VH-VL binders against Translin-1 (tsn1). Designs and how they scored, part 22

Target 1, 220 residues: Translin-1 (tsn1), of Schizosaccharomyces pombe (q9p7v3)
Amino acid sequence: MNKSIFIQLQDQIDKEHSIREKLTAEVDLLDEKLRVLQLLLANCEQNLENQEEILEALEIIKSKTRGLAELASNFPYYKYNGVWDRSIQKVVYLYLLASWTGRLDKSLRPTYSLLSLSEVGQILQVPVFPEESTFHLSIEQYLHAVLSLCSELARQSVNSVISGNYHIPFEALNTIQKVHSSFQVLSLKNDSLRRHFDGLKYDLKRSEDVVYDLRIHKLV
Below, E stands for the ipSAE of ESMFold2; O stands for the ipSAE of OpenDDE; V2 stands for 0.75 times the mean of E and O plus 0.25 times the DockQ between their complexes.

## First folded at step 11 (VH-VL; framework fv_tezepelumab)

Design m4 (at its last look DockQ between E and O 0.08; V2 from the best seeds 0.00; counts 0 for: pae O 12.5 > 2, placed apart)
Fold by ESMFold2, look of step 11:
Parts: structure tokens; sequence; C-alpha cells
Structure m4 (fold): chain C 220 residues (1-220), chain A 122 residues (1-122), chain B 108 residues (1-108)
């Protein structure tokens, strides 16, 4: 066999690692801002005075996401999209959460509503369903983000009772139920996505329990 | 202290039925998906069935589908396995297993019962 | 259907590191869980989600998963580690839980 072929393969492996390092550095900067926004939105029902911080974080994340898209456009999309996939899922998730909680300026949907993939793409100014293999928000990223939203809504349902907002648990349950019904018609063949969807049963249970307690104690 | 206690095992002729139960205590049973896993003598582990925390979804291994039925009674903290049309190949120790619950981590079994032996022989 | 392949046995000297492999097609894209089973006992979870460890399991147990191979690593092996070890995944194509055939660890 010709050992020159394997030397060429090693050179390609080295180049791919270098490109991944460059992309990873930019993704790490985005992730830093995502952690800030996630913290702000986790307590947003109990802290109504952080709205300006939330809006600032959202704008920074939008800017970073578009910057990543520009950098990523210099390289083959499907070869490197794994570098940013989880981080872009989180961008989508946090925008869904910001919109659902009424904290997203100029949202395309009212509070307690779910943005579509197309609407998220419009707000972020990032393509969806491109005709070419270019940077875009994927269906899988959106579906993971929707499931992550449901988990967070179940968590916030408990906290909203503590804050005296007895409406939030009903809106959370309504959203989680809609997501559950919608996902049942999907044919999920991706292990990660199937696993994530199967976890929705725990979000449903938690949300149902809060609503049940409110009804039994005649709080709503 | 968490406990899962299987019962209902025994010796049975091929073609007959047997019902296993698993009594749960020390945790909120209705919060957890539950499974049956079996192990033939001297062999490895084989997954048998799953039931969601509220009984709304059930899944079965191909080797038992149509013959076995998994059920639960959350008011009694009990998981059950109805085994019909038993075959010699169903001879095994049957374990009750609790599905672990963690952010984005599912389909692992964080607690197991000690098992009950089912022997299908003439 | 999806198949997990484990070596039937692994031997390690006391105090040395044991590595138990679990082979599967593209297993690096799956979440791998590991169980320890001592004779006459029920299995015990030792690693889940490829590399996470339950709080009651010694830090000597660790896991990794990439490509076609997941590995359970037991550092500073001791007689108490002698057991059968099973890897496990969930397979989306069959919608089933799948176990490996098991590996007997011997500490000589």
Amino acid sequence: as target 1 above (220 residues)
Amino acid sequence: QMQLVESGGGVVQPGRSLRLSCAASGFTFSDYAMHWVRQAPGKGLEWVAEIWYDGSNKHYADSVKGRFTITRDNSKNTLNLQMNSLRAEDTAVYYCAREGYDWEAYYYFDYWGQGTMVTVSS
Amino acid sequence: SYVLTQPPSVSVAPGQTARITCGGNNIGEKDVHWYQQKPGQAPVLVVYYDSDRPSWIPERFSGSNSGNTATLTISRGEAGDEADYYCQVWDSSSDHVVFGGGTKLTVL
C-alpha cells in the first residue's frame, strides 16, 4: 500500500483540528453570553427589575450568533456544524423562553406563545431551510430547544406559585401539553432527540401536579 | 431507604401464565418510569418492558411483545408483569428497575430489585 | 437490531487499571451506561451518560465513549471490583434498551 495516502490523510486531520479550534474559540465567547442570559431568564418571574439586562444580553447574543455565522461561512457547513450545534440550540431555547415570558422586545408572538422555527430565524436574522449547505438554524436544533423550554417551564411553574402568580402554572401546562401532542406525530429517528422527547413525561408530571394543587386548594 | 421487592416467581409449565409484582417504597413511585429486565441462568441482561410514570406509554422487547403486559398501580406503589404463553426461553431472574431521572439523561437504571426467579419447564 | 459487543473477560493485577470495552456501530453517538453485578446480586449502576458517576460509586470508576467504542475504566483495581460488567444503550431504530453480553473482571 502507498504510505503517501496516509500522510495526506494526517495532514487533512490536522487542518480540520485547526479549523475546529478557531470555531470553538468563537463558540466559547457566545457560550459565555448564553450563561448570563440563562441566569437572567431563570428568575425573571421573581425579578421584574432586570428587563434592561435581559434586552442587552439578547442583543449581544444576536450579534454573536450572526458573527459566528459569518466566520462559519468560510468553511464547509456540515463538516463543522457539530462545533456550534449545542450552543445554537441554546440560543434558540433562550429566545423561545424570552418570548414566552414576555421579556423579548418585538417578539412576533404574544406572551405564553411558542415561536416557530421560521419566526426565530427572522428575529435572529439567520436563515432556516437554506437551498445550499450554509449556516442556518436546523430543525433538530429547534426541536431540542422546544423540549428544553418545556423543562424550564415546568421548573418555573413551581416558582411562580411562590411569587403569587397563579396564572403561570396553567400557561406552562398548556404549552407543554401542546408540545407533547405535536411531537407524537413526528417520526423521531435521532437517538438524542428521541431521548430528549421521552423526558417530556417528567415535565408534564411536574406541571400537572402544580395545577392540581392549585385547583384542589381553590387558589384559581 | 429505597426498596424494590419482586414477587410472584415460580415454576410453571410451558404455555401457562404467571404474574409478577414489584412493591416499591422509600421514593415517590408515581414520579418514575419503571422497567422489567431479565437474566437467564448463566447469561446476560435482557431488557423486557417499560412503562411511563402514569402508565400512558408502554414498550416491549420483540421477544415478549404480544405475550407480556406491563402495568402499574400508583395507588399501591406496585409494578406488575403479566406473562402469558410462557416458553422455556422465558426462564430467568426478573428484575424490577427504576429509570433514573436527570436533566437530559434517561434510559438508565439507577435502582434495581433483587429479582424473582421464573422457571418454565415440563 | 443494534448489538453491543464486550470481551468475555478481562484480568488486571491488584492496584492496576482495568479497561472494559463496549463496541457498537457509532456507539459514540449514543449515551452509554455501565452496571456492575456481583454473583447472586442485582446489577448496580456505576457509570451513566458515558462518563457520569453516581455519588455512591468510588471515583476510581470512570467512562469514556467515542467512535465505535465505549470504555469503562477502573483505576487501582481491588478484589472488591471482581464482578460482571454490562454496558447498555437505548436504540432509536428499535425503540429498545440494549445490553452488552457482559465482561467478567478478575483481579489476580
Scores: ipSAE 0.006, ipTM 0.589, lowest interface PAE 9.3, mean pLDDT 87
Fold by OpenDDE, look of step 11:
Structure m4 (fold): chain C 220 residues (1-220), chain A 122 residues (1-122), chain B 108 residues (1-108)
Amino acid sequence: as target 1 above (220 residues)
Amino acid sequence: QMQLVESGGGVVQPGRSLRLSCAASGFTFSDYAMHWVRQAPGKGLEWVAEIWYDGSNKHYADSVKGRFTITRDNSKNTLNLQMNSLRAEDTAVYYCAREGYDWEAYYYFDYWGQGTMVTVSS
Amino acid sequence: SYVLTQPPSVSVAPGQTARITCGGNNIGEKDVHWYQQKPGQAPVLVVYYDSDRPSWIPERFSGSNSGNTATLTISRGEAGDEADYYCQVWDSSSDHVVFGGGTKLTVL
């Protein structure tokens, strides 16, 4: 084997590393903002006191996501998407959650409804189905985000009961049931999605249990 | 550079216990799920156990369930495997392996340790 | 339990293309990963997610997966490619990681 081949490989590794570092830097900045929004949305309770902060955080995340999209568009998508996949999934997840909880523009979707991938793309002003070789929101990212939403809804369902918001568990259950039914018709080829979807069963059960408890205690 | 170094292997009698350790360096250990994979002499690879990045979930092969316990200490960048009630069939080189971090790909192992040999013999 | 089936051995002449198969029920619906193991060494990831390749792995290594068969292809085989190769999947039904039996590649 020619030593020159290894030199070429090393050069390629170095180039890729440099690119990944640049992308990672942008993703890190995005992640910081995502943490802020996640804390703000940690409760499904409609508290208008922090609505302005939520909207501001959403706009910042939008801007950061678009910036990342522009940078990422200079490189092959499938070569580097591992750098931002988790973060972008979280972006989608948080927008789904914001919309579901009525913290996003209600003209887009009513409260307790699920934004589509296309709608999320429109909101963020990033492509979803145009060219796979460039930056885009993927179906996989969206599906993971939806599943993450369901997990969060199940969690917040319990918290809402503690806070006396007894309608939230029903809305959460309804959404989780619809998602569960929808995923049943999908032919999932990705192991990660299959694994994540398998967890949905537990979330559904948790949500059902909360609703049943409310009924048993005659709170609803 | 990323490195995984196994230790704790040796020769033990059937029914005895042994604790393996894997020291990780060169990456953020707490961000990755970790696995144990073993290989009997002259045989193929066999998955043994998995632990999630925060230790919240653990999974075991049927062959070791109830006997082996996988743990991790993220503060020390260490993966452990407690092996109890050892059997002759447990004789193997034990590898610690990092699960690759890819949102679209699960359960591939991008880095492996050198392995540590465990021999169970009377 | 889910089972992956590999041929015990494959031989190829230098410069020729080696193909190692991994059979499994509806394996095309799973993500298949491949490892190379040389004598006395730990396994090395060569292909993951059916066809993706680590950046340090030569382009001579490629993977495909469809139907009931996944295939690792090694073009322009070299003496250094002589090793055992293992395919691997995760089975959602059993929640187990499953390896194939391994294939000994000989470059003659």
Scores: ipSAE 0.000, ipTM 0.510, lowest interface PAE 12.5, mean pLDDT 90
ESMFold2 (binder alone), look of step 11: mean pLDDT 94; pTM 0.959

Design m5 (from g3 with heavy chain D102S W104E E105D; at its last look DockQ between E and O 0.71; V2 from the best seeds 0.00; counts 0 for: pae E 9.1 > 2)
Fold by ESMFold2, look of step 11:
Structure m5 (fold): chain C 220 residues (1-220), chain A 123 residues (1-123), chain B 108 residues (1-108)
Amino acid sequence: as target 1 above (220 residues)
Amino acid sequence: QMQLVESGGGVVQPGRSLRLSCAASGFTFSDYAMHWVRQAPGKGLEWVAEIWYDGSNKHYADSVKGRFTITRDNSKNTLNLQMNSLRAEDTAVYYCAREGYSFEDAYYYFDYWGQGTMVTVSS
Amino acid sequence: SYVLTQPPSVSVAPGQTARITCGGNNIGEKDVHWYQQKPGQAPVLVVYYDSDRPSWIPERFSGSNSGNTATLTISRGEAGDEADYYCQVWDSSSDHVVFGGGTKLTVL
């Protein structure tokens, strides 16, 4: 029996806790900025003057995502990736939304189009298929983000009628329909992801109703 | 105000068929996914089948797969269950259930149920 | 397939708190819904999404879910609460809705 063995174990426990605290602190700072961008994009149809704020928020989020990636690269990926998983999912989602709404400058796709996982990685300068177990955007994060985009597009479809932009409901429906068709060929084994996808039926219905209402009243 | 009324239950011999209907009123039927849930006498609840709001997707419990067919007619606000090759273990009260809807994305719960129709399979 | 386990019965004194458990492997990762069923009646939703209540259900009904156990809590139990209670989840691997076996609550 030797006290140094237990001191060694305690030192390792303290080290792992310290690493998790550092990562969590950085994620909390990122989350703060994600909330700001989410609020800005939630009403971007109704507020034409917020473009500069959106671009500033996007750049801050990119910078913080890159900083998190640099910090995380010093530690075993799969031991700590749960710390940032939800927050990185939201980064992907907000970039998809910013691109779709035409609010992301230098987007790789035109307005009303869906960025691919690889394109999001290029824009954020974050790996998507790393050679080794390092910080990267995961397929599951991207798939959840795409589904979250559809929910927001259905919601904004309703709001765009109030703003007098009757084209957006048709583009939203087109995007949601394409996502629905594409996901049907996937084998979704993840309970959370499957539940998220099955909820798409309500986003689709909401978006269809807006388009139907516009057509029956001859507003488009 | 909202109603789900099941009908078509009865006593049948094993191997025969029955068709159950559920008439909906008091809500926009075509907005909701619908389910059948059954309960054998003195037993617990058993989920049977699901159909999406537009009829595009259907899912079945393993115990009924290949024998039961769920359908809907949104123009008549009706949900149907065609039950073929009936077995004694299909004896149950059959409930029509509406899948709940909220903007909080809580799905796969049943916020409204019919009173049920009894199916008895015996010789 | 995924299995939910409930005790067959629970008894409480009037005015006391009843707790009905629903056991499942990693059930804390699922959304749990609860139904009340009185004799000869259809089930009634009392809790959904682990802890939310329909607006017409008394605040005495609450739920929690963590680890391998979800719990329905009925504060200030009344004779009118006597019923069978079922927990329910959705299982993505089978595309099935799964119910627990039910718990009979008695208020003596």
Scores: ipSAE 0.006, ipTM 0.600, lowest interface PAE 9.1, mean pLDDT 87
Fold by OpenDDE, look of step 11:
Structure m5 (fold): chain C 220 residues (1-220), chain A 123 residues (1-123), chain B 108 residues (1-108)
Amino acid sequence: as target 1 above (220 residues)
Amino acid sequence: QMQLVESGGGVVQPGRSLRLSCAASGFTFSDYAMHWVRQAPGKGLEWVAEIWYDGSNKHYADSVKGRFTITRDNSKNTLNLQMNSLRAEDTAVYYCAREGYSFEDAYYYFDYWGQGTMVTVSS
Amino acid sequence: SYVLTQPPSVSVAPGQTARITCGGNNIGEKDVHWYQQKPGQAPVLVVYYDSDRPSWIPERFSGSNSGNTATLTISRGEAGDEADYYCQVWDSSSDHVVFGGGTKLTVL
């Protein structure tokens, strides 16, 4: 091309910006659906009342995630993953939560259990360990999602007590303890992940406190 | 109302041991991670050790790892630091500090400090 | 090891604004906290999470953090503000709490 170096650079900048805009648009649509599902899953005890809506929301999110994956596969993953990382973390988190609370297909994992990264990939029909150049669910996204799950479980433990479901706090505590133990053996190199993991100590504390209160009051 | 009071400081010879204590009051002690931070005379602040709310996890600065042990007794609202194999470079004012936190975020900052206790290691 | 760099001293006239910097590699990606220490006293938290302030700390104290520099700003400097100021972060690589070297603020 007979363009000056700077004009060529500007063209490249414009192209990258256009790509980011396209990706952002898809992520925004996904985020809107994620918000809906998050509200639906805010209480573990509402499974019978809104199960159909939850399943519909999960399917929509799956579709949107796959659409994003297809679009993103046209571009270098490492260059643009910042656009969708948080949203994809939330996708994984919500599927973990849905499964843990028994709102997802129980044939995959029993209630109060943790889906693996591979299982989440299978459910969403997106790659988890492909070449890094293509769209995939990353280990970091999964680990962040697991930690987010723990925070939510700690929160819902309190709510479950209020609703008279006294078994939930014990299951939550058990999961948080296992996650805590598992993370301790990981060599985490990501700064944000390390920080997020450090917060788990307070989630564990909250969960323990709820269980302790239940025992003191002889409710369990 | 919030109060942290260190004790146990003194003058010791190199190679000796010393045990510091921090008495907490005015808050639910068992809800917070606690830390030791020291300051050599005329120098800056240096983080020493951390202990989780229930003592389940501990972290140490490399400079004291293997020599110092942080513990706590939540029934007595007490934080402790066992210092073994003391060196001249361990000479400092030792502060106990409470880790600030929120449920949404976990970051290392210290919202309350004791007045410190002086440890002098000298031959 | 992660290092925080502070100027040894900063001087400001009464009523003027003091700015104390804290340099570190990509410090803008970290949460920076600030402490005030007067002679013979324990440190006091004045700013946390880059810009948040404890309720008992005057509004004259503020913080910012971007790029490779965090800044503590003290507006309308008073004689009572004379102290050593320390920035602090948590380094995930070493799993250590790291303090800056401290800055002595003088109000002339």
Scores: ipSAE 0.166, ipTM 0.685, lowest interface PAE 1.8, mean pLDDT 91
ESMFold2 (binder alone), look of step 11: mean pLDDT 93; pTM 0.953

Design m6 (from g2 with heavy chain Y101W; at its last look DockQ between E and O 0.24; V2 from the best seeds 0.00; counts 0 for: pae O 8.0 > 2)
Fold by OpenDDE, look of step 11:
Structure m6 (fold): chain C 220 residues (1-220), chain A 123 residues (1-123), chain B 108 residues (1-108)
Amino acid sequence: as target 1 above (220 residues)
Amino acid sequence: QMQLVESGGGVVQPGRSLRLSCAASGFTFSDYAMHWVRQAPGKGLEWVADIWYDGSNKHYADSVKGRFTITRDNSKNTLNLQMNSLRAEDTAVYYCAREGWDFWEGYYYFDYWGQGTMVTVSS
Amino acid sequence: SYVLTQPPSVSVAPGQTARITCGGNNIGSKDVHWYQQKPGQAPVLVVYYDSDRPSWIPERFSGSNSGNTATLTISRGEAGDEADYYCQVWDSSSDHVVFGGGTKLTVL
C-alpha cells in the first residue's frame, strides 16, 4: 500500500474543503443581505414607505446570487449544492414574496400572483432546468420557497387585519388554496418536501380562520 | 401552558413488550410532527422515531427499526410508542418531543420536550 | 452515518464566555440546533437554525456555524448555565436526526 495514494487523497480533501470555504463565504454574504430583505418584506402592506430600500436590496441579492452562480458553475452541482440550497431557497422565497406583495416589477406578474420557476430564473438571470452539472435553480428549491411563501402569507394575514388591510387575508387564502391543490397532484419523493407540504395544512387552516373571523365580524 | 407528559415506563425482561404514551396539551396537536428521543443512563441523547402531523409518514432509527412502532391519535392528543422484542440496550429515559414549526420545514428541531419516562430492560 | 463530535467537557469562570463546539463533515451546510439539559431534567432548546434563539432564552446564548464546526456561545456565564449541551442536525441521506455526544459545561 503506497503512502502516495493517501497523500493524493488528502490533497483532494483539501481541495474540496477549499472550494466549500469559498462557496460558503459567498453564501454568507448573500445570507446577510437576505436577512435585510426579509425584514423589509415582513408585512404585506402595499405602501411605498420602504420601496426604494426593497428595490435596492433585491438588486443586491440578484447580483450576489449571480456571483454565486458563476462561482458555483466551476464545480459539480451535485457535490456542492448543499452549501447554497437553503440560501437559494430563501432568495426564491423573497422574490416570490416581493412579487406577491407588489414590491417587484408589476409588469412581470400582477400583485397577489405567484411567480413561476422560469420567471424567477429570468428575473435573477440564473438557469433553470439546465445541465444537471451546472448551477441552477432547482424544482425542489422552488417548491420549498412556495410553501414558505404560503406560511408567510398565513402569518401576514393576521398582521394585515391588525393594520386594517382586510383584503390581504382573502388574497392569501386564495393563493394558499391554489398552491395546496397544485401540490396534491405532484408526486413528491423528497421527504423534506413532503413534510413541508404537510405543514401547508396548518397554513391553510390559519388562513381560513382569519377569513372566517373577518366575515363573522362583518369587517368584509 | 404547553405540556407533554410521558407514561408507560417500567421494568421488563428482555424479549418482552412495552407501550409508552405521551399526552399533549396546550397546543394544536395535529399541527405538529412528534418524535421519541431516548437517553440511556449517563449517556447522550438518541433519536428513536418520528411521525408526521397526520400520521401519514413515519421514520425509525436503525437500532429500533422492525421492533418499535410509533403511532398517534390526534383526537386524543396522544403519541404512542409500541416497543417489542426489548433488549438491554433499550434501557433509557424516553422523551416525547414536538418538532418545531417554522417557515423552513426542511430542518427539524425540538422546541418542547416531556419530562420523560424510564424504561428498564433487565433479566 | 453522519456523526457529530463534541468535547466531553468545557469549563469557564463566572462572567466569562463559554464556547462549545460541534464538529461534523460540512456541518456548515446544515442547520444546527442546540439543547441544554440540566441534571434530572429534560432537554431545552436554546438555539436553533445555527443562530436563532427562542424568545424565552437569554440573549447570552448565541450560535454560529461554518465549515466543519458549529459553536454555541454563552456569554457572561452563570452558575445556572452548568448543564449538558447537545448539538443536533437532520441528516438528509439517512433521514435521521443526529445528536452530538454532549458537552458538560462547568462554571467554576
Scores: ipSAE 0.018, ipTM 0.536, lowest interface PAE 8.0, mean pLDDT 89
Fold by ESMFold2, look of step 11:
Structure m6 (fold): chain C 220 residues (1-220), chain A 123 residues (1-123), chain B 108 residues (1-108)
Amino acid sequence: as target 1 above (220 residues)
Amino acid sequence: QMQLVESGGGVVQPGRSLRLSCAASGFTFSDYAMHWVRQAPGKGLEWVADIWYDGSNKHYADSVKGRFTITRDNSKNTLNLQMNSLRAEDTAVYYCAREGWDFWEGYYYFDYWGQGTMVTVSS
Amino acid sequence: SYVLTQPPSVSVAPGQTARITCGGNNIGSKDVHWYQQKPGQAPVLVVYYDSDRPSWIPERFSGSNSGNTATLTISRGEAGDEADYYCQVWDSSSDHVVFGGGTKLTVL
């Protein structure tokens, strides 16, 4: 082959590497803020003084998500979407949790309610059903996020009893039961999603056990 | 300090039965789905069966379906495999394995394995 | 049922990068897990969900999965990496766990 051809190939390789580095750097910054918010929301029933920190983290995450969307729009979507897929799933999860716990400013749903995919997109100002191959929140990201929410609600149900908050276990169980019923009617063709859904039985059992123990404790 | 200890292996004639046990300690056994995986001498890993945390659901590889029964006793932290109508091709080391859990992605990988018990089916 | 195919052996010089492949029809739609097994020992998880690593596994172990091929990559190969390596998926159509045939890695 001509050396000119190999120089052109090397230049393309360098360009693609540079693009991945830029996207990865932005995702890494987003991930740092996601870890902060996750910690804040994990114990939010016991720490009402952290509300301002939660709101600040939510605004930063929204800003960085929109910044990522703008950066990603300069490049072929399906070539690079794997760079942010898991991080955007976590963004969706944290907004669902913040809304459910009553910690999301200007939520479209009351406390203990589940935001829809469209509502999450509206709050983040990110498209959800694009006509073209542009940055968007995917159905799979949302469904995984809902399942992770159920796992967290089951965990918080346990902690809420320890702290004396007896209303959370009943609301958590109600939400998990509704998610379970809704997923039963879905045609889950995605192996990863089906596997995640199969684990919902553990969250349901844990949540049911907490409610049962609370009832026995109160009645004895 | 998690521990999975298999027992009940040995040498047996074709057509006979064996019962394997796996004793679990160092974790809450009743929170985990459990599996049996086998490995014939000098060969690769072959999945055998699984059982959900409460025993409500079980699955079997086609090669053992109808002959093997997986059970668990959560009060004794024990996983069992009843192996009936044994064949020469069932000769293997049998491992019990714990199904891992990932908050974001779920299940169906094995984060902890026992050291195995040898089953030899020979005439 | 679903089948995973691995090469029976791979050799690498010390300090070089080893790549172990796991082939399957549309394996890119599945999540691939990898196990290391040293002689006389039980398997140990080294990579799960295509590219994630348990905290005790060195960063030089990495993974990828697309199309019909998943790959375990071990950079800066060491004598201590000599082992059999198995890929594994779960198949939702059969509710079965499936292992590849295994690849023996030697470090010359």
Scores: ipSAE 0.076, ipTM 0.657, lowest interface PAE 6.2, mean pLDDT 88
ESMFold2 (binder alone), look of step 11: mean pLDDT 93; pTM 0.954

